# Ledger of designs, part 23: VH-VL binders against L-rhamnose mutarotase (rhaM)

Target 1, 108 residues: L-rhamnose mutarotase (rhaM), of Ligilactobacillus salivarius (q1wre3)
Amino acid sequence: MTVRLGQIMHVNPNYYDEYEKRHSDLPVKFPEMKKALKEAGAHNYSIYLDKKTGTLFAYLEVDDMDKYKAIAEMDACKEWWAYMAPLMDTNPDKSPVTFDLPEVFHLD
Below, E stands for the ipSAE of ESMFold2; O stands for the ipSAE of OpenDDE; V2 stands for 0.75 times the mean of E and O plus 0.25 times the DockQ between their complexes.

## First folded at step 10 (VH-VL; framework fv_bebtelovimab)

Design f2 (from f1 with light chain T98L; at its last look DockQ between E and O 0.15; V2 from the best seeds 0.00; counts 0 for: pae E 14.4 > 2, placed apart)
Fold by OpenDDE, look of step 10:
Structure f2 (fold): chain C 108 residues (1-108), chain A 122 residues (1-122), chain B 109 residues (1-109)
Amino acid sequence: as target 1 above (108 residues)
Amino acid sequence: QITLKESGPTLVKPTQTLTLTCTFSGFSLSTWGMGVGWLRQPPGKALEWLALIYWDDDKRYSPSLKSRLTISKDTSKNQVVLKMTNIDPVDTATYYCAHRRGFSYGFAFDIWGQGTLVTVSS
Amino acid sequence: QSALTQPASVSGSPGQSITISCTATSSDVGTYNYVSWYQQHPGKAPKLMIFDVSNRPSGISNRFSGSKSGNTASLTISGLQAEDEADYYCSSWAGDDLVFGGGTKLTVL
């Protein structure tokens, strides 16, 4: 079953461009991360930035939530987090502080 | 076996800079995921987190005390140093350094030093 | 004023079960994660008893357990023993900020 996720994160206002730039590094520098996302069936993954507030809105669809959740345990993911951590609000594990949003509407 | 020990002055005068050193063993801050933090506890009061330094030299500070705190590490010596400027009697507390193991321990501080009491007095 | 609220004190008799609550203040924005509990005897350093809400470190008695419901985490001590008398602190990470409760003094009667 495909699950739709909506997430809020925050990026430092001084690093808007860098945040975008570093995502282009994902497939090149973090191929295992990309592979893991693919294997979890992550698709339609998009992140939007409100430059007024530094608020990031992420939307993605996941076919296998177990595999998706397991990505957090991968060294590749941790390295990606570490790579991005200087740019944004992070947890102690350097994962981005993420607020899961409830889906209140959907139209196919 | 992880151990940590705090060292530094036990008596400091107001306005001075407090420098505390944490010497640890049983792990290395060159190891991915490792962290060392500083916490304090005024006599009869609650615990308070001060700062955290990661293996990659990334640092975190208490929002309320950030302007006064500097944390650093010397990996080769297995030491972490905390500096706190503009010390005040209100900063009198037992200061702890502690090991942060990472995700496997929910990012809690799993091993603590015995703590060192720092008294701020004229 | 702590971001986490604990009762100042709790008490129980040997063999009983007691629970210490830890509630995030409603004024806080965001979600508190990675709840931990620490035990502290007088003159001693805190000892990690529970991490990530309900996980027990190696060597910690299974008499200690943790749970969470809504904005309230709970530490339960079953089969209360005299040595359990101590202060207990909850903690939680709010983003990159670690906050502690005010502590709870547990008295074993």
Scores: ipSAE 0.040, ipTM 0.720, lowest interface PAE 3.4, mean pLDDT 92
Fold by ESMFold2, look of step 10:
Structure f2 (fold): chain C 108 residues (1-108), chain A 122 residues (1-122), chain B 109 residues (1-109)
Amino acid sequence: as target 1 above (108 residues)
Amino acid sequence: QITLKESGPTLVKPTQTLTLTCTFSGFSLSTWGMGVGWLRQPPGKALEWLALIYWDDDKRYSPSLKSRLTISKDTSKNQVVLKMTNIDPVDTATYYCAHRRGFSYGFAFDIWGQGTLVTVSS
Amino acid sequence: QSALTQPASVSGSPGQSITISCTATSSDVGTYNYVSWYQQHPGKAPKLMIFDVSNRPSGISNRFSGSKSGNTASLTISGLQAEDEADYYCSSWAGDDLVFGGGTKLTVL
């Protein structure tokens, strides 16, 4: 069953342009990440930026949450996190500090 | 075993373009995640990062020097080249090239060349 | 001044433990999870001792350890030996710039 995810992350306000530039690298520099996301059925994946605060709002849909969660253990994912980490708030393992948002409205 | 060696002029006149070559062995710059960077250290001063080139030809430059720097690679020759335009006496330093192993090293430089001193004449 | 501040010098006697600090003074450094430490003997190239705050590259003695608290990273050298006398630099990415501390001269008395 497809799960809809809403999340908040934070990017350093000095590096909005670099965040977008590096993020566009994911499908070409990290092809194993792209493949893993597709295998988990990740789709409708959008990230929005509030430039007043550095807040990133992510929305995506995932068909297989177990496969999606398993991505975090991949070497390619750890390399992707390390690549992005200088620009944003991260946990000790370099993953983005992420706040899950409850869904409060949905219209098909 | 990874080795890197810097080569180029040791004495340069102001306004010239400095060209430094890093020749390396023990790794391929075509390998996923690999990179080579350039750094310098003025006599008696701290280290300063200049540039980095990745395996996929993506390039990064020190923001303060970006307009003067060009980095390039020739993977068939195991070489990385740095060019710095409009040389000035403040650019006198020991120049290092250094290896970066995958992103899991936090973008650290794990193996360095011995360095080459470049003196800019007055 | 550098976005990373180190003491200019520290000293210790053989067998002691010493700590060198590295404090981020700019928000550009972010969460400070990518601190590296380099050792440099006179006339030699820097050597990577610690990366990602606390990880040792292969072949680095376990006498060297790293940690952080808030915006301050620390390099600790236990069982101090004469060969540890060198300059020590911390570094971290600050956005798209790689910054180094000013360096700390360790003297073994």
Scores: ipSAE 0.000, ipTM 0.617, lowest interface PAE 14.4, mean pLDDT 87
ESMFold2 (binder alone), look of step 10: mean pLDDT 90; pTM 0.932

Design f3 (from f1 with light chain D97E; at its last look DockQ between E and O 0.68; V2 from the best seeds 0.00; counts 0 for: pae O 9.3 > 2)
Fold by ESMFold2, look of step 10:
Structure f3 (fold): chain C 108 residues (1-108), chain A 122 residues (1-122), chain B 109 residues (1-109)
Amino acid sequence: as target 1 above (108 residues)
Amino acid sequence: QITLKESGPTLVKPTQTLTLTCTFSGFSLSTWGMGVGWLRQPPGKALEWLALIYWDDDKRYSPSLKSRLTISKDTSKNQVVLKMTNIDPVDTATYYCAHRRGFSYGFAFDIWGQGTLVTVSS
Amino acid sequence: QSALTQPASVSGSPGQSITISCTATSSDVGTYNYVSWYQQHPGKAPKLMIFDVSNRPSGISNRFSGSKSGNTASLTISGLQAEDEADYYCSSWAGDETVFGGGTKLTVL
């Protein structure tokens, strides 16, 4: 069963261009992350940036939430977080500070 | 045991191109996450980062110096080369190369070479 | 202005604890998250003492500890010894570059 996720994160306004570059590196530098996302059935994954505020809006669909949540335990994920962390707001474990948004409307 | 050693000219004339070679052992730049950086320290002054190259040939340069810098690697020789163009007396410094491992190590340079003093004539 | 500010010097007596601060002060560099500390004796290469704010590399004495509060990182040296007399640099990788503080000369009295 596919779950639709909406999320907010924040990027340092000085690093918008670097954020885009580093995020595009995920499938190339971090192939184990790409594989894990595919195995969880993550798809339609888009991140939008509001340059006025540094707010990132993420949308993705996930077929297996248990596998998706398990990604956080991977060494590759910890390296990915560390790679991105200088550019954005992070928790102590370097994961992005993320606010999950409830879905209030959906149209097929 | 990781070791790095800088080599190159000790005296350089203004306008020349400075070429520095870092020869290292105990790791390979083909190994995921490995990187080598260049730094310098003018006599009596603070450390300054110059450039970094990663195992996948991703390259980063100090923004203020990037038009003058080129970093490259030769993985088969365990070498990293830094070229700096249009040398000026203010570039007189001890130059270091240093190792970086993975991103989860806080982006630190964990092992440094002994450094080589480069003097630019006035 | 430098992105990271350290005091120019600090001093302490043998056995004392001292703290060296490293504060992000440039408006062009946001809050930094990853701080390393290096020790440099005169004429020698820098040595990594602390990475990722508070972690010690293998072989570094537990007399050295690191912490961070807001935009200020701190290196604390307990049980001060004569060999601790050196220059200390903080560093952070913020975005596309590595930034160093100006350095702090520690004198052991």
Scores: ipSAE 0.298, ipTM 0.800, lowest interface PAE 3.8, mean pLDDT 89
Fold by OpenDDE, look of step 10:
Structure f3 (fold): chain C 108 residues (1-108), chain A 122 residues (1-122), chain B 109 residues (1-109)
Amino acid sequence: as target 1 above (108 residues)
Amino acid sequence: QITLKESGPTLVKPTQTLTLTCTFSGFSLSTWGMGVGWLRQPPGKALEWLALIYWDDDKRYSPSLKSRLTISKDTSKNQVVLKMTNIDPVDTATYYCAHRRGFSYGFAFDIWGQGTLVTVSS
Amino acid sequence: QSALTQPASVSGSPGQSITISCTATSSDVGTYNYVSWYQQHPGKAPKLMIFDVSNRPSGISNRFSGSKSGNTASLTISGLQAEDEADYYCSSWAGDETVFGGGTKLTVL
């Protein structure tokens, strides 16, 4: 079953452009990450930036949540986190500080 | 063992283009995560980062010097070249190339060349 | 463009412990996650001593340690030895830019 995820993160206001640019590196520099996302059935993955506050809103749909969650354990994902860490709020393990949002409405 | 060595002119005249070559061994810029950067240090002053090139030909430049810098690689020769245009006496410095190893070293430059002093004078 | 501030100089006697600070501006919060420290003897190339705030490369003495609190990273050298006399630079990778501190001259008395 497909699960819809909404997430909040934060990026440093000094690096909005770099944050965007770095995502273009994902398929090239982190092919295993891309593959893992694909295998998890991640789709309609979009991230929006509120440049006024540095707030990121991420939306994605995942067909296999187990595979999706397992991505966090991959070296490729950790490398991606490390790659992005200087730009945004991170946990001690360099994973982005992420707030899961409850879905309060959906219309097909 | 990773080694890097800078080569190029040690004396350059103002307005000319400085071309420096970094020849390295012990790693390949075809390997994922590998990068080579250029840095410089004016006499008696602090280190300054100039440019960085990755295995996938992704390039990064110092914002203040970007317009003057071009970094390139020849993977087959294990060389990275830095070109800096419109050279000025203020660009007199020891220039270093250094190895950057993936993300595991916290984006640090873990191995440096010995550096080459470039003097800009008319 | 992030700025890193270091003290111009520090000194200590052999056997003592000294600390060198590296402070980023408050506006750089969130981009100060990766701090490196380099040792440079006169006429020599910099040597990586600490990376990612507190990690030592292979071959680096355990007398060197790194830490960070808030916007201030610190390099601590314990059991100070004469050969530790050198310039020390902190560095940070912030997105598309690598920045260095102004350097600290360590004198061993």
Scores: ipSAE 0.011, ipTM 0.655, lowest interface PAE 9.3, mean pLDDT 91
ESMFold2 (binder alone), look of step 10: mean pLDDT 90; pTM 0.938

Design f4 (from f1 with heavy chain Y54E; at its last look DockQ between E and O 0.70; V2 from the best seeds 0.00; counts 0 for: pae E 3.3 > 2)
Fold by OpenDDE, look of step 10:
Formats: sequence, C-alpha cells, structure tokens
Structure f4 (fold): chain C 108 residues (1-108), chain A 122 residues (1-122), chain B 109 residues (1-109)
Amino acid sequence: as target 1 above (108 residues)
Amino acid sequence: QITLKESGPTLVKPTQTLTLTCTFSGFSLSTWGMGVGWLRQPPGKALEWLALIEWDDDKRYSPSLKSRLTISKDTSKNQVVLKMTNIDPVDTATYYCAHRRGFSYGFAFDIWGQGTLVTVSS
Amino acid sequence: QSALTQPASVSGSPGQSITISCTATSSDVGTYNYVSWYQQHPGKAPKLMIFDVSNRPSGISNRFSGSKSGNTASLTISGLQAEDEADYYCSSWAGDDTVFGGGTKLTVL
C-alpha cells in the first residue's frame, strides 16, 4: 500500500542554496541512503522551499512504510542527518525537526 | 597514524600567487568521509578556515576569500594543494592543513599539520 | 556566516575549574549544532579537544568537557593544571563553512 506523506521542516535562511546543493550530493555521498529510499519504494519525493520563511514542504509516496521507517535507524541516514544538520532545525539526534501534515484532500 | 605536513614558500611578494601543498599519510582521500582543509592564523590572531576538499572532490571555500582560493587534490600522491591569488601583507600567517574525519567528528579538524609560516613582504 | 564570541581571557588556580563560553548569534538557526574546541599552546598547532559540543577525541583528558545551552557553548576544564595554560578556540560547522571564535587565553595562576 502506497502512503502519501506531507512534511514541514525548516531551513536556515542563510543556507537556501546550500540546502539545495547538498541534496544533489545524496546519491554520490550517501548511496546507501538513496538505495534504502528506493527499497522502501519512495517515489515522487519532492521538497519545496518557501524562501520567505525558510519553510520546507516535503511530499513523498512510500510503498513500504516499515522499510521507510527503518531508514532512520541506518548509519547512512544518521550520516545524512549529520550532513544536513548545520542547515536546518534539528532534534538532539540531528534528525530534522519534522511536522507531519494530515492529508485533507487528494485527487488522482 | 595520520600525519600532515605543509610545504611551500615561506616568503611571498605582494600580488603573487601562493601555492601550498599538504602531504599527508595514514589515510586516503579516496575513502568516504575523508576531507582535508586549509586554515591560517595571522601572528597573534585567531584561526581562520580557508578551504576544504572532500573525498568526492567536493570543494568548499571561505565566503570572504572564495574568489582568491583554489583547492585541489592528488589522491595518488596523498597531496592537497591550495592556491591563493593576489597575495597581500595581510595574508601573512601560519598556514595549516588539517584532516577532517567524516561526519562523526562533527566536522571538526581532528589532526593538524605543524603549520608553515608564510610572510608576505616586498 | 556565523559569528562566535568568546571571552578574551580567563584565569584560574591549579585544581580549580574554569569555563570558557562561546556564543553564536541567535539568527543562525541550525548552524550551531557542531561545536568544536581547540587548544593551542604557543608556537604549536591547534589540538582538537572537544567535537560535536561534548565529545572527546581519544587521548583527551576527561578534565575537558563541553556543553551547550541555547546559543552558548561552553568548555569546562576541571582540575586545572599548569599545562592547560594555552589559547582555546571554539569553532562551528556553519553549513557551508567553518567559523572560529576569537580565542580565549587561559592563564593558570
């Protein structure tokens, strides 16, 4: 079953360009992270940035939520979090502060 | 045992290009997470970061000095080279190269070279 | 680019504990997650003492500890010894670059 996720995060207004750039590093610097996302069936993964507020809106679809959730336990993911942490609001474990949004509408 | 050593001219004239070489051992810049950075310290002043090169050839520069800096690596020789153009007396400093160990060390420089004093004078 | 401010000097007697603060601007959201501390004796290269706010590299005395509260990171040296007299710099990985504090001269009285 495919699950649609909507998430809010925040990026430092000083590092909008760097935030975008570092995502391009994901497949190169963090191939295991990319692989894990693919194995979880993550697709249509997009992140939007409101440069006025530093608000990030992430949307993705996941076929296997168990595998997706397990990614957070991977060393590769923790390294990715560490890589991105200087740019973002993070939790003590360096995971990005993320607000899950309820889906209130969907049209196929 | 990781070691780094800076080499290059110790006296440079204004407007010239400073070329410094960092020769290291105990690690490879082909290894994931590895990085080598350059820093400097004017006499009696604070440390300043200049540039960083990572295993995947990703390069980062100090925003204020970016236009003057070029960092490169030769993995086969275990060397990193820093070039700084348009040198000025204000660039007189001890220049260090240092190792960065992946992300686990919080992007800190865990091992430093001895440093080399570069004096800029006419 | 983030700015880090630390006191110009601190002093203490042998056996005492001293703390060196490192404060970043409040506007640097997320850029103060990785704080490192370096010790530098005169004429020597800096030595990493603390990384990621509170972690000690192998071989570093447990007399050195790091913490952070809000926008202020702190280096605490307990059981102060003569050999601790040095300059201390805080640093932070600020996303796309590394910034340093102005340094603190620690004098052991």
Scores: ipSAE 0.199, ipTM 0.797, lowest interface PAE 2.4, mean pLDDT 93
Fold by ESMFold2, look of step 10:
Structure f4 (fold): chain C 108 residues (1-108), chain A 122 residues (1-122), chain B 109 residues (1-109)
Amino acid sequence: as target 1 above (108 residues)
Amino acid sequence: QITLKESGPTLVKPTQTLTLTCTFSGFSLSTWGMGVGWLRQPPGKALEWLALIEWDDDKRYSPSLKSRLTISKDTSKNQVVLKMTNIDPVDTATYYCAHRRGFSYGFAFDIWGQGTLVTVSS
Amino acid sequence: QSALTQPASVSGSPGQSITISCTATSSDVGTYNYVSWYQQHPGKAPKLMIFDVSNRPSGISNRFSGSKSGNTASLTISGLQAEDEADYYCSSWAGDDTVFGGGTKLTVL
């Protein structure tokens, strides 16, 4: 069963355009990331940027949460994080600082 | 073992276009994560980054010089070429090409060529 | 002007420890996570000594160590030896370009 995820991250205001470029690079530069997301059934994946605050709002749907969570252990994911890390707030392991949001409304 | 070697003219005149070639071995620019950068060092001065080209043909240029620079690669010949237009005496420097690998290595240039001195004079 | 500021020179005697600083003048600490250090002997190409703040490439002596505090990275050389006399450059990749510090000349007395 599909799980809907809502998340907040933060990008450095000096790098809004670079953030967009590097995300568009994901399917080409990081084909194993694209493959892993597809295998987890990740879809309807959108990230919105509030340029007033640098806040990123992500929404995605995931069919297999175990496969999705396992992505964090992949070498390709570590490389993806390293690629993005200069642009945004990160944890010590270079992963983006992420806040999960509870869903408060859904309409089919 | 990764090696890189710079080649090109050592004496150029102002306004000409400088063409430098980096010939390398021990890696392929078709391999994921591989990149080659160009840097320079004027005599007695600090290192300056010029440009980078990656395995997927993504290219980056020093913001102050990008209007004068073009980087390209020929993966079948293991070569990267840098062109700098409208050369000027301030461009006199030793030019280096250098290898970069995967982003987990912190974007560092891990292996450098020995460099080639380019002198700009009339 | 470089966005990374280093002292122009430092000196030390054999056996001592010295530290070379590299301070970002306008960089975000979160963005300034990738700092590398290069050693350059006269007439030679630069050699990578430290990457990603504190990691040593294979074959680099553990006398060389790196650290970062706030917007200042440091290269420390312990047990100073004559062969350590060289120029040292810090560098960082911030977004879409690589920047280098102005370099520090290390003199071993």
Scores: ipSAE 0.370, ipTM 0.827, lowest interface PAE 3.3, mean pLDDT 89
ESMFold2 (binder alone), look of step 10: mean pLDDT 89; pTM 0.929

Design f5 (from f1 with heavy chain Y54L; at its last look DockQ between E and O 0.09; V2 from the best seeds 0.00; counts 0 for: pae O 10.5 > 2, placed apart)
Fold by ESMFold2, look of step 10:
Structure f5 (fold): chain C 108 residues (1-108), chain A 122 residues (1-122), chain B 109 residues (1-109)
Amino acid sequence: as target 1 above (108 residues)
Amino acid sequence: QITLKESGPTLVKPTQTLTLTCTFSGFSLSTWGMGVGWLRQPPGKALEWLALILWDDDKRYSPSLKSRLTISKDTSKNQVVLKMTNIDPVDTATYYCAHRRGFSYGFAFDIWGQGTLVTVSS
Amino acid sequence: QSALTQPASVSGSPGQSITISCTATSSDVGTYNYVSWYQQHPGKAPKLMIFDVSNRPSGISNRFSGSKSGNTASLTISGLQAEDEADYYCSSWAGDDTVFGGGTKLTVL
């Protein structure tokens, strides 16, 4: 069934415009990523930026969490992470540092 | 199957440099996001993380021990080496190496070696 | 002192449920997403029981479950069995290093 995810990440304030530009590159330069996200049923995927702090808020809905989690094992995903890593806080494997947020309210 | 095995001296004298080797199989340390860590456990005490080396040769060290530790790898031999300088009796412990997974495993140490006891003479 | 605080010991009788807590002691490290739990029997290497807060590796009994609220993670063991008697450690990624809790000795009465 569909899972709603809320997450926080952080971008270096010097790179706000580059962050947006590189995200627009995803469907062109990383087509396997776009395909994998669609196959997992990822939709309503929005990332919001608080320019005062560099905080990114991500919201998405995922129909198949197993497929979504499997994206992290793809070479294309690791290349996407490396592409984005200079702009943001990352873990040792270059994945973005993410903080999962509990949902405290939902209205259909 | 992933396996790791620690090797090195079991008895060392104070002030010496301890050299421990982790030999592993079932994975490559050239694989994106993978790492090998070193940990120790003094007899009857808690686990303590020491160091981590990653596939891209990035290295992390416990802040309290950083000045005494050096970690390196030889990917062609499937080996990771830890050196600890100026050994003291308080360094007596069982030393473990462990496989560290990336994002999909929350960066956990999922497979551990059996450990090797290193005793520092008094 | 560890940045992650665990109770020194907990106990329970066979068939009961018990919970072991793991609390970050600094406000800067109080929000963790990457908590793991390890079981260690005497004389053995640690075994990964829970990763990423609540996920079980293949082969780990569903009697073991993990959760997190605020800066406290919890390991819950239901249907307690004699074989569960061991030391339990939490750990988390804290920026540039991995931090372990001090460990909790679980005694099964």
Scores: ipSAE 0.006, ipTM 0.674, lowest interface PAE 9.8, mean pLDDT 88
Fold by OpenDDE, look of step 10:
Structure f5 (fold): chain C 108 residues (1-108), chain A 122 residues (1-122), chain B 109 residues (1-109)
Amino acid sequence: as target 1 above (108 residues)
Amino acid sequence: QITLKESGPTLVKPTQTLTLTCTFSGFSLSTWGMGVGWLRQPPGKALEWLALILWDDDKRYSPSLKSRLTISKDTSKNQVVLKMTNIDPVDTATYYCAHRRGFSYGFAFDIWGQGTLVTVSS
Amino acid sequence: QSALTQPASVSGSPGQSITISCTATSSDVGTYNYVSWYQQHPGKAPKLMIFDVSNRPSGISNRFSGSKSGNTASLTISGLQAEDEADYYCSSWAGDDTVFGGGTKLTVL
């Protein structure tokens, strides 16, 4: 079963370009992270940035939510979080503060 | 885990300057998005925001009290200091410092200190 | 500063749902985008219950919910329990200013 996720995060206004750059390097610098996402069946993963507010909107589809949730426990994910932490609003464990959004509409 | 604690005099005379210190742990004011604010609550009255200092040393003050307030931080000590000049009995209140987390939390104060009662009396 | 108006008091019986309103004046529309709610028990520090109109911090019971319509934000407490008896404050932020409502005393009958 495929689940659609919508998420809100926030990035430092001083690091908009760096945020984009680091994501483009994700496959190279964090291959385990990419692999984990793929294994969870993550697809159509997109992140949008509102440069007026620093608000990030992430959309992705996940085939295996259990595997997806388990990614947070991986060392690779924690390293990715640490890598991104200086750029973002984070929790004490350096995970990005993320708010899940309810889906209120969908059209195939 | 984030904790904050207020310290300072609990009794102040009118016209003096009140200096309160907020000592916190569990976060750093060098981290983007972090802020610490001061609020107060007179006995039996509503909460009132006083001041806010952010990670980038941006400072915000209550418009009505701005002329009397100075907020500062010492990141290395994890402390924020509030100074209020020309104290009056009407300033008697429980003073709180609290953590603010920026856009993600809608600029709310998510963690509070226990507060310290400051009584102004001659 | 923007003015936020709350009812002075509300009451309900255990198990019921109650709603506390927080209304800004029409002139405050631009300063009413980020609404937070705080719970305060006697002699205790305020506790954040709702932020950004309708979001709950981790650890906050799902019995607490927030909404907004027009210039009025609302805190709803479902399945009212004795421990919910407290003062509740709404707050809003805009620009460099933060304002609070006058507070609402919730009594559980």
Scores: ipSAE 0.000, ipTM 0.649, lowest interface PAE 10.5, mean pLDDT 91
ESMFold2 (binder alone), look of step 10: mean pLDDT 90; pTM 0.930

